# Ledger of designs, part 2: VH-VL binders against Probable Brix domain-containing ribosomal biogenesis protein

Target 1, 155 residues: Probable Brix domain-containing ribosomal biogenesis protein, of Methanococcoides burtonii (q12zb3)
Amino acid sequence: MLITSSRKPSANTRTMCKYLASFFNCKYMTRGKMGLIDIVSLCENGLLMVVGDYHGSPGSIMFYDSHGVELLSIHLSVFYPDGYKYTPLKALEPSINGDGELFNLLSYYLDIPEGECYYDSKCLIASDDHLEFVYLDNMLFRLNIKNYRKMVMSE

## First folded at step 7 (VH-VL)

Design s01 (from d6 with heavy chain W102Y L103F; framework fv_flanvotumab)
Fold by ESMFold2-Fast, scan of step 7:
Structure s01 (fold): chain C 155 residues (1-155), chain A 120 residues (1-120), chain B 108 residues (1-108)
Amino acid sequence: as target 1 above (155 residues)
Amino acid sequence: QVQLVQSGSELKKPGASVKISCKASGYTFTRYAMNWVRQAPGQGLESMGWINTYTGNPTYAQGFTGRFVFSMDTSVSTAYLQISSLKAEDTAIYYCARGYSYFRKPFDYWGQGTLVTVSS
Amino acid sequence: EIVLTQSPATLSLSPGERATLSCRASESVKSYLAWYQQKPGQAPRLLIYGASNRATGIPARFSGSGSGTDFTLTISSLEPEDFAVYYCQQYYDWPPYTFGQGTKLEIK
């Protein structure tokens, strides 16, 4: 997976992209003036995550396949716990735990193992209401879900 | 067998400080968070926060910042709660309890409690 | 924060009777609810976790049920040692895991 931001992101949105890349052990690529097709071509047939800015903070996360097709779009706000301070994370393999439709979608698209959260793990706890990013038994931050839209399959 | 053994009761004057210990045995200390719970006389249970025993990082519940400090020493498998500038309203039994901070686990083992009385 | 409300505040029964204790959450906690027993002068003891699972060593007369916002602890036939204070706790929402105010089960 490759992570980037919407064009002209705030400092907070850039920091979130760096944090997500550190959490998932993947690359954050500066968006600059690149269009969607340009950035998708850099994913080597992988998943693209785009973090959107809304009034100076992360406001959305969108997932695209290697052909630029939108798979999942999440509208959200960020909760930072008291004492929040960005620091790079150890390269531990992340796992996902949770329930609900958004958990199922993220488990499928992110292709990370479902597993229990432990004192020494990276764990994404997903529900339809929250995405909690947990590292070494501490919450790094929480994404509060306002709504989401998934790819519609038509037969 | 898992055991959590706390230090003995304390009688303090307002403005003093107290340090309560909770010694763990029967399991690997760093594999579980240590939670602190307060119970004022005749009242219910109130979560104060926890310390991640693997990283040493404390997390405080609303209302328990500033005067309250969670710490630990892995070499003796012991967690500590320090309360500074004691007030009469701090009079309570303080419990340590084993659990995880974010793994959605209940508190499965508890210390016996330490009574702290603050009076003049 | 999620608020847990227990009812009744006090329940007066005799040995041999059935006890039913309620815990209501201000919003859904799914099945992440535990019940604790506290006897005078003692620390709380975990009875039930995950709304319905008995903890190790807990007698079969204790059972839990419910999901979402409404939960019940049932003691099918009270023994003398069961007269204590009972607390529910949610461990669903990010910590701190909040407790109900307690139900005192006392001898009639």
Scores: ipSAE 0.013, ipTM 0.637, lowest interface PAE 8.0, mean pLDDT 89

Design s04 (from d6 with heavy chain L103F; framework fv_flanvotumab)
Fold by ESMFold2-Fast, scan of step 7:
Structure s04 (fold): chain C 155 residues (1-155), chain A 120 residues (1-120), chain B 108 residues (1-108)
Amino acid sequence: as target 1 above (155 residues)
Amino acid sequence: QVQLVQSGSELKKPGASVKISCKASGYTFTRYAMNWVRQAPGQGLESMGWINTYTGNPTYAQGFTGRFVFSMDTSVSTAYLQISSLKAEDTAIYYCARGYSWFRKPFDYWGQGTLVTVSS
Amino acid sequence: EIVLTQSPATLSLSPGERATLSCRASESVKSYLAWYQQKPGQAPRLLIYGASNRATGIPARFSGSGSGTDFTLTISSLEPEDFAVYYCQQYYDWPPYTFGQGTKLEIK
């Protein structure tokens, strides 16, 4: 997977990209002036995550496949229980737990193992209303889901 | 309906080159990878690699580098396989097949195949 | 890369009989396994994907089962048009997706 932002992101959106890249052990690439085709070419046939800005904070996450097809679009807001502070995370392999359609979609697209959250783990807890990012038994942040759209490929 | 239509059979001498086409219709060409599969006479199916139709980036399986080139033209929804410096062992039916390099999809539609015969 | 081994190499049966074809993977492919049918002079045709889902237009007599490393294709009652070569394919490991060597189903 590769993570980037929409063009001209706020500092808060850039920080979210760094946080997500650290959580998933993947790279955050600065968007600059690159279009979708340019960024997708750098993913080496992997998943692309684009974090969108909304009035100076993260407002969306969109997933694209290696052919530039939008797979999932999520409109959201961010909650930090301990305030807005970024710290790099250990390179632990993430797992996912939860229920509902968003859980099933993210489990499939992110290709991470399903598992319980432990005191020494990275765990994404997914539901249709919230995505909770848990690291070493503490919630790093929660994405509150406003709505999401699953895109269907043409046949 | 989805269709993949390949160019006709070719008879070539050793050392020549051949370029096979695979024209797609009935779907958005750039949403699926185009895979190439070789089948030598009396043998099974052998994956050669694929081309990402959105980026134009080809990926070759072990043994299909150098003489084999995957390309495409999005404006006519066509993928191409070129084989240079043809050898007798290149005699085979070559298939194009729609698939996906990332999304874990099987080859759901196939071209009819192109027979390439290399003989002196 | 993941190697798929099919057995038997050749299966001789009569119309009306049940056919059972095996495909074994060298490591887990979860459920990302497909079965293809190829008749002489024709391109392969997708029969089963995701180990057990029939492709559009495929008759109910075809069924797939298994997960991980051991997979089976079953044809409950053979019809004359079913005598063909059958290939399994894994599409789990990042490509190229590999095929088994094939099982020839022939009339006896």
Scores: ipSAE 0.006, ipTM 0.613, lowest interface PAE 10.4, mean pLDDT 88

Design s05 (from d6 with heavy chain L103Y; framework fv_flanvotumab)
Fold by ESMFold2-Fast, scan of step 7:
Structure s05 (fold): chain C 155 residues (1-155), chain A 120 residues (1-120), chain B 108 residues (1-108)
Amino acid sequence: as target 1 above (155 residues)
Amino acid sequence: QVQLVQSGSELKKPGASVKISCKASGYTFTRYAMNWVRQAPGQGLESMGWINTYTGNPTYAQGFTGRFVFSMDTSVSTAYLQISSLKAEDTAIYYCARGYSWYRKPFDYWGQGTLVTVSS
Amino acid sequence: EIVLTQSPATLSLSPGERATLSCRASESVKSYLAWYQQKPGQAPRLLIYGASNRATGIPARFSGSGSGTDFTLTISSLEPEDFAVYYCQQYYDWPPYTFGQGTKLEIK
């Protein structure tokens, strides 16, 4: 997976891209002036995550396949726990846990194992209402889900 | 099999200090939080807080800051609760309980409890 | 903090009867609610987690239901060993997790 932002991201959106890349042990690539097709072509494992900016904060996350087809679009806001401070994350293998349709979609598209979250792990806890990013048994941040749209498949 | 074994009962005078131990076995100690729960005579369960066994960082519920200290020793898979400047109102059974192996985990295993009696 | 209110405070029943215990949360906890049983002189024992899942070793007569703010623990046919205090606990909000005040199930 490759992570980038929408064009002309705020500092907060750039920071979120760095957190997500650190969490998933993947690359954050600066968007610059690149179009969607240009950046998708650089994604060797075929999944592209685009973090959208909304009034200076992350407002969306979109997933695209290797042909630039939108697989999932999530509209959201970010919550940081009291006393939150950004620090670099260890390169631990992330896992995913949770329930609901958004959990099933993310479990399917993300290349991470399903399983129990431990004190020494990275864990994404997914539900239709929240995506909670847990690192060493502390919540880094929560994405509050406003709505999401999944790809409509047709033969 | 998972087991939490606590130290024995204590009878203390007001102003003394007590240190309760909770020894874990049957699982990887650093993968689960150790929670502390107090139960005063004839009363319900009251969460005191928890210690992150991977980082060693304690978190205290409101009302349990100051005189109460959570600590641990990974080499012996043991969590500790220390209460200083004991008061009569500290008389209670203190339980350790395993939880928080992932966000939103109940307390699945409990120690047998340690009765602390504070009387003059 | 999320407050849990249990009702009734005391429930007097005979062996063989059905018991229904209630737990109400001040705000939604989704399905992140557990039930514990405590007998005199013993530590609490986890009965139900995730509102409706029985913990390992718990007899089938115990069942949990509900979601959001209203939850029930049902014991289909009381046995003598079931007379105890029952506590609900939410583990949805950021820890430390809170308990209800308890319901005492007693023989009458």
Scores: ipSAE 0.006, ipTM 0.575, lowest interface PAE 9.1, mean pLDDT 87

Design s06 (from d6 with heavy chain L103T; framework fv_flanvotumab)
Fold by ESMFold2-Fast, scan of step 7:
Structure s06 (fold): chain C 155 residues (1-155), chain A 120 residues (1-120), chain B 108 residues (1-108)
Amino acid sequence: as target 1 above (155 residues)
Amino acid sequence: QVQLVQSGSELKKPGASVKISCKASGYTFTRYAMNWVRQAPGQGLESMGWINTYTGNPTYAQGFTGRFVFSMDTSVSTAYLQISSLKAEDTAIYYCARGYSWTRKPFDYWGQGTLVTVSS
Amino acid sequence: EIVLTQSPATLSLSPGERATLSCRASESVKSYLAWYQQKPGQAPRLLIYGASNRATGIPARFSGSGSGTDFTLTISSLEPEDFAVYYCQQYYDWPPYTFGQGTKLEIK
């Protein structure tokens, strides 16, 4: 997977991109003025995650395939616990736990193992209402889901 | 409705070249990677690589660099495999197969195969 | 490169019997394992993907199981049309994806 932002991101959106890249052990690439076809060419046929800005904070996450097709779009807001401070994370393999349609979609697209959260793990807890990012028994942040849309599939 | 139709069988001499086509219909061509698979008579399936149909960029498996070229033409929804400097060992059925390049997916639709025979 | 080993190479059974085919990977492929059926003169047909999900139109007698390095394709009660060659494929390691050498299911 490759992570980038929408063009002209706020500092908060850039920080979220760095944090997501650290959590998933993947690369954050600065967007600059690159268009979609330019950035997908850099994904090495992998998944592209684009974090969108909304009035100075992360407001969306969009997933694209390496052909530039939109797979999943999530509109969201971010909650940070008291005392939040961004720091890079250990390169532990993340796992996903949860239930619901968004959990199923993210499990499928992110290609991370499904598993229980432990005291020494990186764990994404997913539901249709929120995504909780947990690291070593601490919630790093929560994405509150406003709505999402998925790719239309043939039968 | 999804269909991959390959060009007909080819009989070639050693040293010649061949160009096989795979025409896609029933879906958006640029949405899926096109994979190439070789099967020598009586042998198993061997992945050769794929072409990203959105960017046009090919990726080759080790052993298929040099003489093998993947290409495409989006305007006619067709992928191509060209083999240069043909050898007797290239005699095989060549399949195109639809796959994804963005997520881990198997090959869900296959062409009927093109037999290439290389003999003097 | 991830190597897939199928066993047995040939399985001889009669219609009505249960068939169990094995595929072992040289390293973990998680659940990114597919099974294909190939009849003489035909292209391969996708049967199972994600180790256990039946592809569209595949009869319920076909089932897949396993994860990591050890996978099984089961045909609960063989029909005459099921006698064919079966291939497993991993699509976990970045492409090109690799196939097993095949198991020939033949009538006794």
Scores: ipSAE 0.000, ipTM 0.487, lowest interface PAE 16.9, mean pLDDT 86

Design s07 (from d6 with heavy chain L103H; framework fv_flanvotumab)
Fold by ESMFold2-Fast, scan of step 7:
Structure s07 (fold): chain C 155 residues (1-155), chain A 120 residues (1-120), chain B 108 residues (1-108)
Amino acid sequence: as target 1 above (155 residues)
Amino acid sequence: QVQLVQSGSELKKPGASVKISCKASGYTFTRYAMNWVRQAPGQGLESMGWINTYTGNPTYAQGFTGRFVFSMDTSVSTAYLQISSLKAEDTAIYYCARGYSWHRKPFDYWGQGTLVTVSS
Amino acid sequence: EIVLTQSPATLSLSPGERATLSCRASESVKSYLAWYQQKPGQAPRLLIYGASNRATGIPARFSGSGSGTDFTLTISSLEPEDFAVYYCQQYYDWPPYTFGQGTKLEIK
């Protein structure tokens, strides 16, 4: 997976891209002036995550396939715990736990194993209304879900 | 048997400091966060924050930064709460309680409480 | 932060009567709601978690119900030892997990 932002991201959105890349052990690519097709061509695994900016903060996450087709769009706000600060994370393999449709979609698209969260793990806890990013028994941040939309497959 | 045993009551003068302990037994200390809860006389329960027992990192609720310090010693399975520059308003029973810092779980085991009285 | 409001502040009843205690959240906590009992001079004791599950050792007369923002603790037939203060707690939002202000159950 490759992570980038919408064009002209705020500092908060750039920091979120770096944190997500550190969490998923993947690359954050500066968007610059690249179009969607240009950026998807750089994806090694065919999945592109685009973090959108809304009034100076992350406001959306969109997933695209290797052809630039939108698979899932999530509209959200970020909860920042006290002392929030980007810090590079150890390269532990992340797992996902949770329930609901968004959990199932993210488990499938992110291709990370389902599993329990432990005191020594990297874990995404997913539900239809929250995405919680947990590292070594500490929540790094939480994304509060406003709504989401999935692609309707033809055939 | 899971037990949390706290140190005894303290009577202090304004400006002094106090350090209360919470000794855990019957489970793996580093598997659960230790939470601190304050209850002033005649008042309800107020969460102060917690310490991640695996990393040693404390997290403080609003209003409990500065004079309040959470620490721990894994070798004796004990969590500590230190309050510096004590004020009359700090008079309360302080509880430790087992939980998680991030996982959605209630406080399943509590210490018996430590009464801290601050008076001149 | 999610605010929990308990009602009534004080409930006066006699042994053998049914008690119904309310807890309302400022926004949805789904089923991540716990109830605690505190007797004078004692630490709080977990009664109910996940809105409706009784904790180990808790008598069957205690039951919890509700989801989202509206929750109820029911004691079907009050025993003398049940007169205490009851607190609800949400553990859905980012900790520290917030408590309601309490309902005092007292003898009429």
Scores: ipSAE 0.006, ipTM 0.515, lowest interface PAE 12.7, mean pLDDT 86

Design s08 (from d6 with heavy chain W102H; framework fv_flanvotumab)
Fold by ESMFold2-Fast, scan of step 7:
Structure s08 (fold): chain C 155 residues (1-155), chain A 120 residues (1-120), chain B 108 residues (1-108)
Amino acid sequence: as target 1 above (155 residues)
Amino acid sequence: QVQLVQSGSELKKPGASVKISCKASGYTFTRYAMNWVRQAPGQGLESMGWINTYTGNPTYAQGFTGRFVFSMDTSVSTAYLQISSLKAEDTAIYYCARGYSHLRKPFDYWGQGTLVTVSS
Amino acid sequence: EIVLTQSPATLSLSPGERATLSCRASESVKSYLAWYQQKPGQAPRLLIYGASNRATGIPARFSGSGSGTDFTLTISSLEPEDFAVYYCQQYYDWPPYTFGQGTKLEIK
């Protein structure tokens, strides 16, 4: 996977990209003026995640396949627990747990193992209402889901 | 209607080169990977690799690096397989097949195949 | 690379009989397994994808089952046109996707 932002991101959106890259052990690529095809070419046929900005904060996450097709669009807001401060994370393999359609879609696209959250793990807990990012038994942040859309490709 | 139409059979001498075409129609060419599959006489299906039709980047299976080149031309919705320095063991039917690299999709449409015979 | 092993290599049956074809993967492919039919002189045709979903236009007599490493293709009552070579394919691991060696279904 490769992570980038929409063009002209706020500092908060750039920080979220760094956090997500640290969580998934993947690369955050500064968007600059690159178009979609340029970014997708750098993904080595992997998934592309684009974090969108809304009024100075992360407002969306869009997933694209290796052919630039939108797979999943999530509109969201971010909740940070009290005392939040961004810090880089250990390179532990992430897992996913949860239920619902969004859990199934993310499990499929992210290709990370399904597993229980442990005191020494990185765990994404997914539901249709929120995505909780848990590291060493502590919630880093939660994405509250406003809505999402699965993109359908014709046969 | 989705169609993949390949170029006709080729008879070549050892050391020559061949370029096979696979023309797509009935869908947006750049939305789907184009895969290449070899079938030697009396043998099974062997994946050679694929080309990302959006980026133009080829990926080769082990054993198909060097003499084999995947390319494409989006203006005519056509993928190409070129084999250089042909050897007798390259004699086979070569198929193109549509697939999705990341979405884990099988090969849903196939070309009719191109027979390449290498003999002196 | 994930290796797919099909058995039997050749299956000899008569029209009207039930055919059961096996495909085993060297490691889990979850449900990302397809079955293809190839008749002499023709390109392969997709029959089953996702281990158990019939492709468009495929007769109901064809069914697939299994998950993980063990998969089965069943033809409930053989028709004359079903005598062909059948290939399984995994599309779980990083492309290019691998095929089994094939099972030839022939008339007894």
Scores: ipSAE 0.107, ipTM 0.716, lowest interface PAE 5.8, mean pLDDT 89

Design s09 (from d6 with heavy chain W102R R104Y; framework fv_flanvotumab)
Fold by ESMFold2-Fast, scan of step 7:
Structure s09 (fold): chain C 155 residues (1-155), chain A 120 residues (1-120), chain B 108 residues (1-108)
Amino acid sequence: as target 1 above (155 residues)
Amino acid sequence: QVQLVQSGSELKKPGASVKISCKASGYTFTRYAMNWVRQAPGQGLESMGWINTYTGNPTYAQGFTGRFVFSMDTSVSTAYLQISSLKAEDTAIYYCARGYSRLYKPFDYWGQGTLVTVSS
Amino acid sequence: EIVLTQSPATLSLSPGERATLSCRASESVKSYLAWYQQKPGQAPRLLIYGASNRATGIPARFSGSGSGTDFTLTISSLEPEDFAVYYCQQYYDWPPYTFGQGTKLEIK
């Protein structure tokens, strides 16, 4: 997976992209003037995550396939715990735990193993209401879900 | 199988300090957080905070930051609670409790409790 | 912090009766709520987690329900050993987890 931001991101949104890239052991690429299809081409047939800015903070996360098709769009706000500060994370393989439709969608698209959230792990706890990013039993931040939409399948 | 064994009761004078131990067995110590819970006489359960047994980092609840110290020793699978400058209001039973996944079992195993009595 | 309020403070019932204990949160905890039983002289014992899931070894007469801010622990038919203090606990916000003040279930 490749992570980038919407164009002209705030410092907070750039920091979130770095944190997410460190969490998922993947690359954050500066957006610059690249259009969606330009950045998609750099994913080498992988998943693209785009973090959107809203009034100086992350406001959305959108997932695109290798052809630029939107797979999942999440509108959110960030809960910043006391002392919030970007710190590089160990390259532990992340796992996902949780319940609900958003948990199932993220498990599938992120292609990370489902598993228990142990106190020595990197774990995404997902529900339809929030996404909690946990590292060594410390919550790094929480994304509070306002709404989401998934790709509509036609038969 | 899983067992948390705490040190014995303590009788202390105001101003003294006390160090309570909680020895874990039957599981991998560093896989689970150790939580501390206080229960004053005739009162309910009060969460004090927890220690990440993998990193050694403590997190304290409101009101438990100054005189209270959580520590551990991985080599003997033991967590510690130290209370300095004891006050009469610290008289309570102190429990350690194993935390796991917030989704499944928040505190699934508890120590037997350690009574700390602070009196003149 | 999230405050949990339990009611009633004391519930007086006879063996064989149904007990219903309430726990209300100051803000939504979704389904991240646990119930504990504490008998005199003993450490608390986990009964219910995730609002409605019985812990291993807990009798079927114990059930939990609710979500958001309003939760209930039900004991369908009281046994003598069920007379104890019951605590709810939220683990929606990360530790330290907060407890309710307790409901004492006593023999009438």
Scores: ipSAE 0.007, ipTM 0.598, lowest interface PAE 8.9, mean pLDDT 87

Design s11 (from d6 with heavy chain S101D; framework fv_flanvotumab)
Fold by ESMFold2-Fast, scan of step 7:
Structure s11 (fold): chain C 155 residues (1-155), chain A 120 residues (1-120), chain B 108 residues (1-108)
Amino acid sequence: as target 1 above (155 residues)
Amino acid sequence: QVQLVQSGSELKKPGASVKISCKASGYTFTRYAMNWVRQAPGQGLESMGWINTYTGNPTYAQGFTGRFVFSMDTSVSTAYLQISSLKAEDTAIYYCARGYDWLRKPFDYWGQGTLVTVSS
Amino acid sequence: EIVLTQSPATLSLSPGERATLSCRASESVKSYLAWYQQKPGQAPRLLIYGASNRATGIPARFSGSGSGTDFTLTISSLEPEDFAVYYCQQYYDWPPYTFGQGTKLEIK
């Protein structure tokens, strides 16, 4: 997987890209002036995640395949717990837990194993309402889901 | 109404080259990867690799680097397989098949196959 | 790479009988397994995807089952046109795109 932002991202959106890259053990690439086809070409047969900015904060996450086809788009807002501060994470393999359609879609596209959240793990807890990012028994942040749209399978 | 139509059979001498085409219709060419599959006489199906039709980047399975080249032309919705320095063991039916590179999908549509015979 | 092993290599049956074909993966492919039918002189045709979903236009007598490493294709009552070679394919690991070696279903 490769992570980038929409063009001209705020500092908060860039920080979220770094956090997500650290969580999933993948690369964050600065968008600059690159178009979608330029960035997709750098994904090396992988998934592309694009974090969108809205009024100075992350407002969306969009997933593209290596052909530039949009697979899933999520409109969201971010909740930070009290005392929040970005901290780099260990390269532990993330797992996913949860239920619902968004859980199934993310499990499928991210290709991370389903597993319980333990005191020594990286765990994404997914539902149709929110995505909680948990590291060593602490919630790093939560993405509150406003809506999402998936690719039509017959296409 | 999706169709993949391949070029006709080829009879070649050892050392020659061949270029096989696979013309797609009935869908947006750049939204799906094009895969190549070989089947030697009396043998099973063998994946050769694929080409990303949006970026033009080919990926080759082990054993198919060097003499084999995947290419495409978006303007005519056509993928190509070129084999150089042909050997007798290249005698096979070559298929193109529509797939997906990141999203896990089977090969849902296949070309009719192109027989390449290499003999003196 | 993930190796797929099909058994039996050849299955000899009569029309009207049930056919059961096996495909075993060297490691888990979850449910990312497809079955193809190939008749002499023809390209392979997708029958089943996601281990158990019938492709468009495929008759109800074809069914797939299994998950992880053990998969089965069942034809409930053989028709004359069903005698062909059957291949399984995993599309969990990308690439290589690996196929089983095939099972030939022939008339007794």
Scores: ipSAE 0.000, ipTM 0.522, lowest interface PAE 13.7, mean pLDDT 86

Design s12 (from d6 with heavy chain S101P; framework fv_flanvotumab)
Fold by ESMFold2-Fast, scan of step 7:
Structure s12 (fold): chain C 155 residues (1-155), chain A 120 residues (1-120), chain B 108 residues (1-108)
Amino acid sequence: as target 1 above (155 residues)
Amino acid sequence: QVQLVQSGSELKKPGASVKISCKASGYTFTRYAMNWVRQAPGQGLESMGWINTYTGNPTYAQGFTGRFVFSMDTSVSTAYLQISSLKAEDTAIYYCARGYPWLRKPFDYWGQGTLVTVSS
Amino acid sequence: EIVLTQSPATLSLSPGERATLSCRASESVKSYLAWYQQKPGQAPRLLIYGASNRATGIPARFSGSGSGTDFTLTISSLEPEDFAVYYCQQYYDWPPYTFGQGTKLEIK
């Protein structure tokens, strides 16, 4: 997976990209002036995450495949339980837990193992209403889901 | 509408090579992977692997490395399967089928199949 | 790799009867299981995907059920055109996806 932002992101959106990259043990690449097809070409394995800005904060996350096709778009707001300052996370392998359609979609696209959150883990807890990022038994932040749209299977 | 049209039947001797084609139409070629499936006479379906039509990168199932080559030409929306050093055991109908590696999709459209016969 | 085992190998029934075909996976494939129909001399046709969703144009008499490792394809009342070979396929593990060995549905 590769993470980037929308063009001209706020400082808060750049910080979220760094945090997500640290959580998933993947790279955050500065967007600059690159278009979608340019950035997708740098992600040979094909999953691209784009964090969008909304009024100076993260407002969306979109997933694209190796062909630049949008797979899932999530509109959201961010909650920081501890009003955090970013710190890099240990390179622990993340797992996912939860229920509902968004959990199923994220488990599928991220292809990370399903598992419970433990005292020594990185765990994404997913539901249709929240995405909770847990690290060493503490919540780093929560993404509150406003709505999401998935790619429609051709029929 | 979506169509996958394969090249015609081939009769080859052991040791020869064959290259079969699968021409796609009715959709954007590079947005779907092309999968290859083998069916020996009277036998079931066997997945051979797939090619990422955007990058050109093939992935082979175990048992289909070496003699088997997946390739493509985006300018004509065509995928190719080449088999070298043909053996009698390669006698089969070879199908191409449209899939999508990132969405965990089944094979929704299939070519009509190409019979490859290896004898004598 | 994930191995799919179909049973029975051959099912002999008459038109109008109910057919039940089974597919068992060696490990969980969640709901990423498809069913295909193949008639002699033809390419396979997608019938069911996601364990229970009918593909476009597939008659209501076809239904799929199950999750995890045990899956069933049911044809509620057989029509003459339904006598064919049926294959299950898992598309949960990364491609290439694996098929079951097939169940032949034949006229009694």
Scores: ipSAE 0.000, ipTM 0.497, lowest interface PAE 15.6, mean pLDDT 85

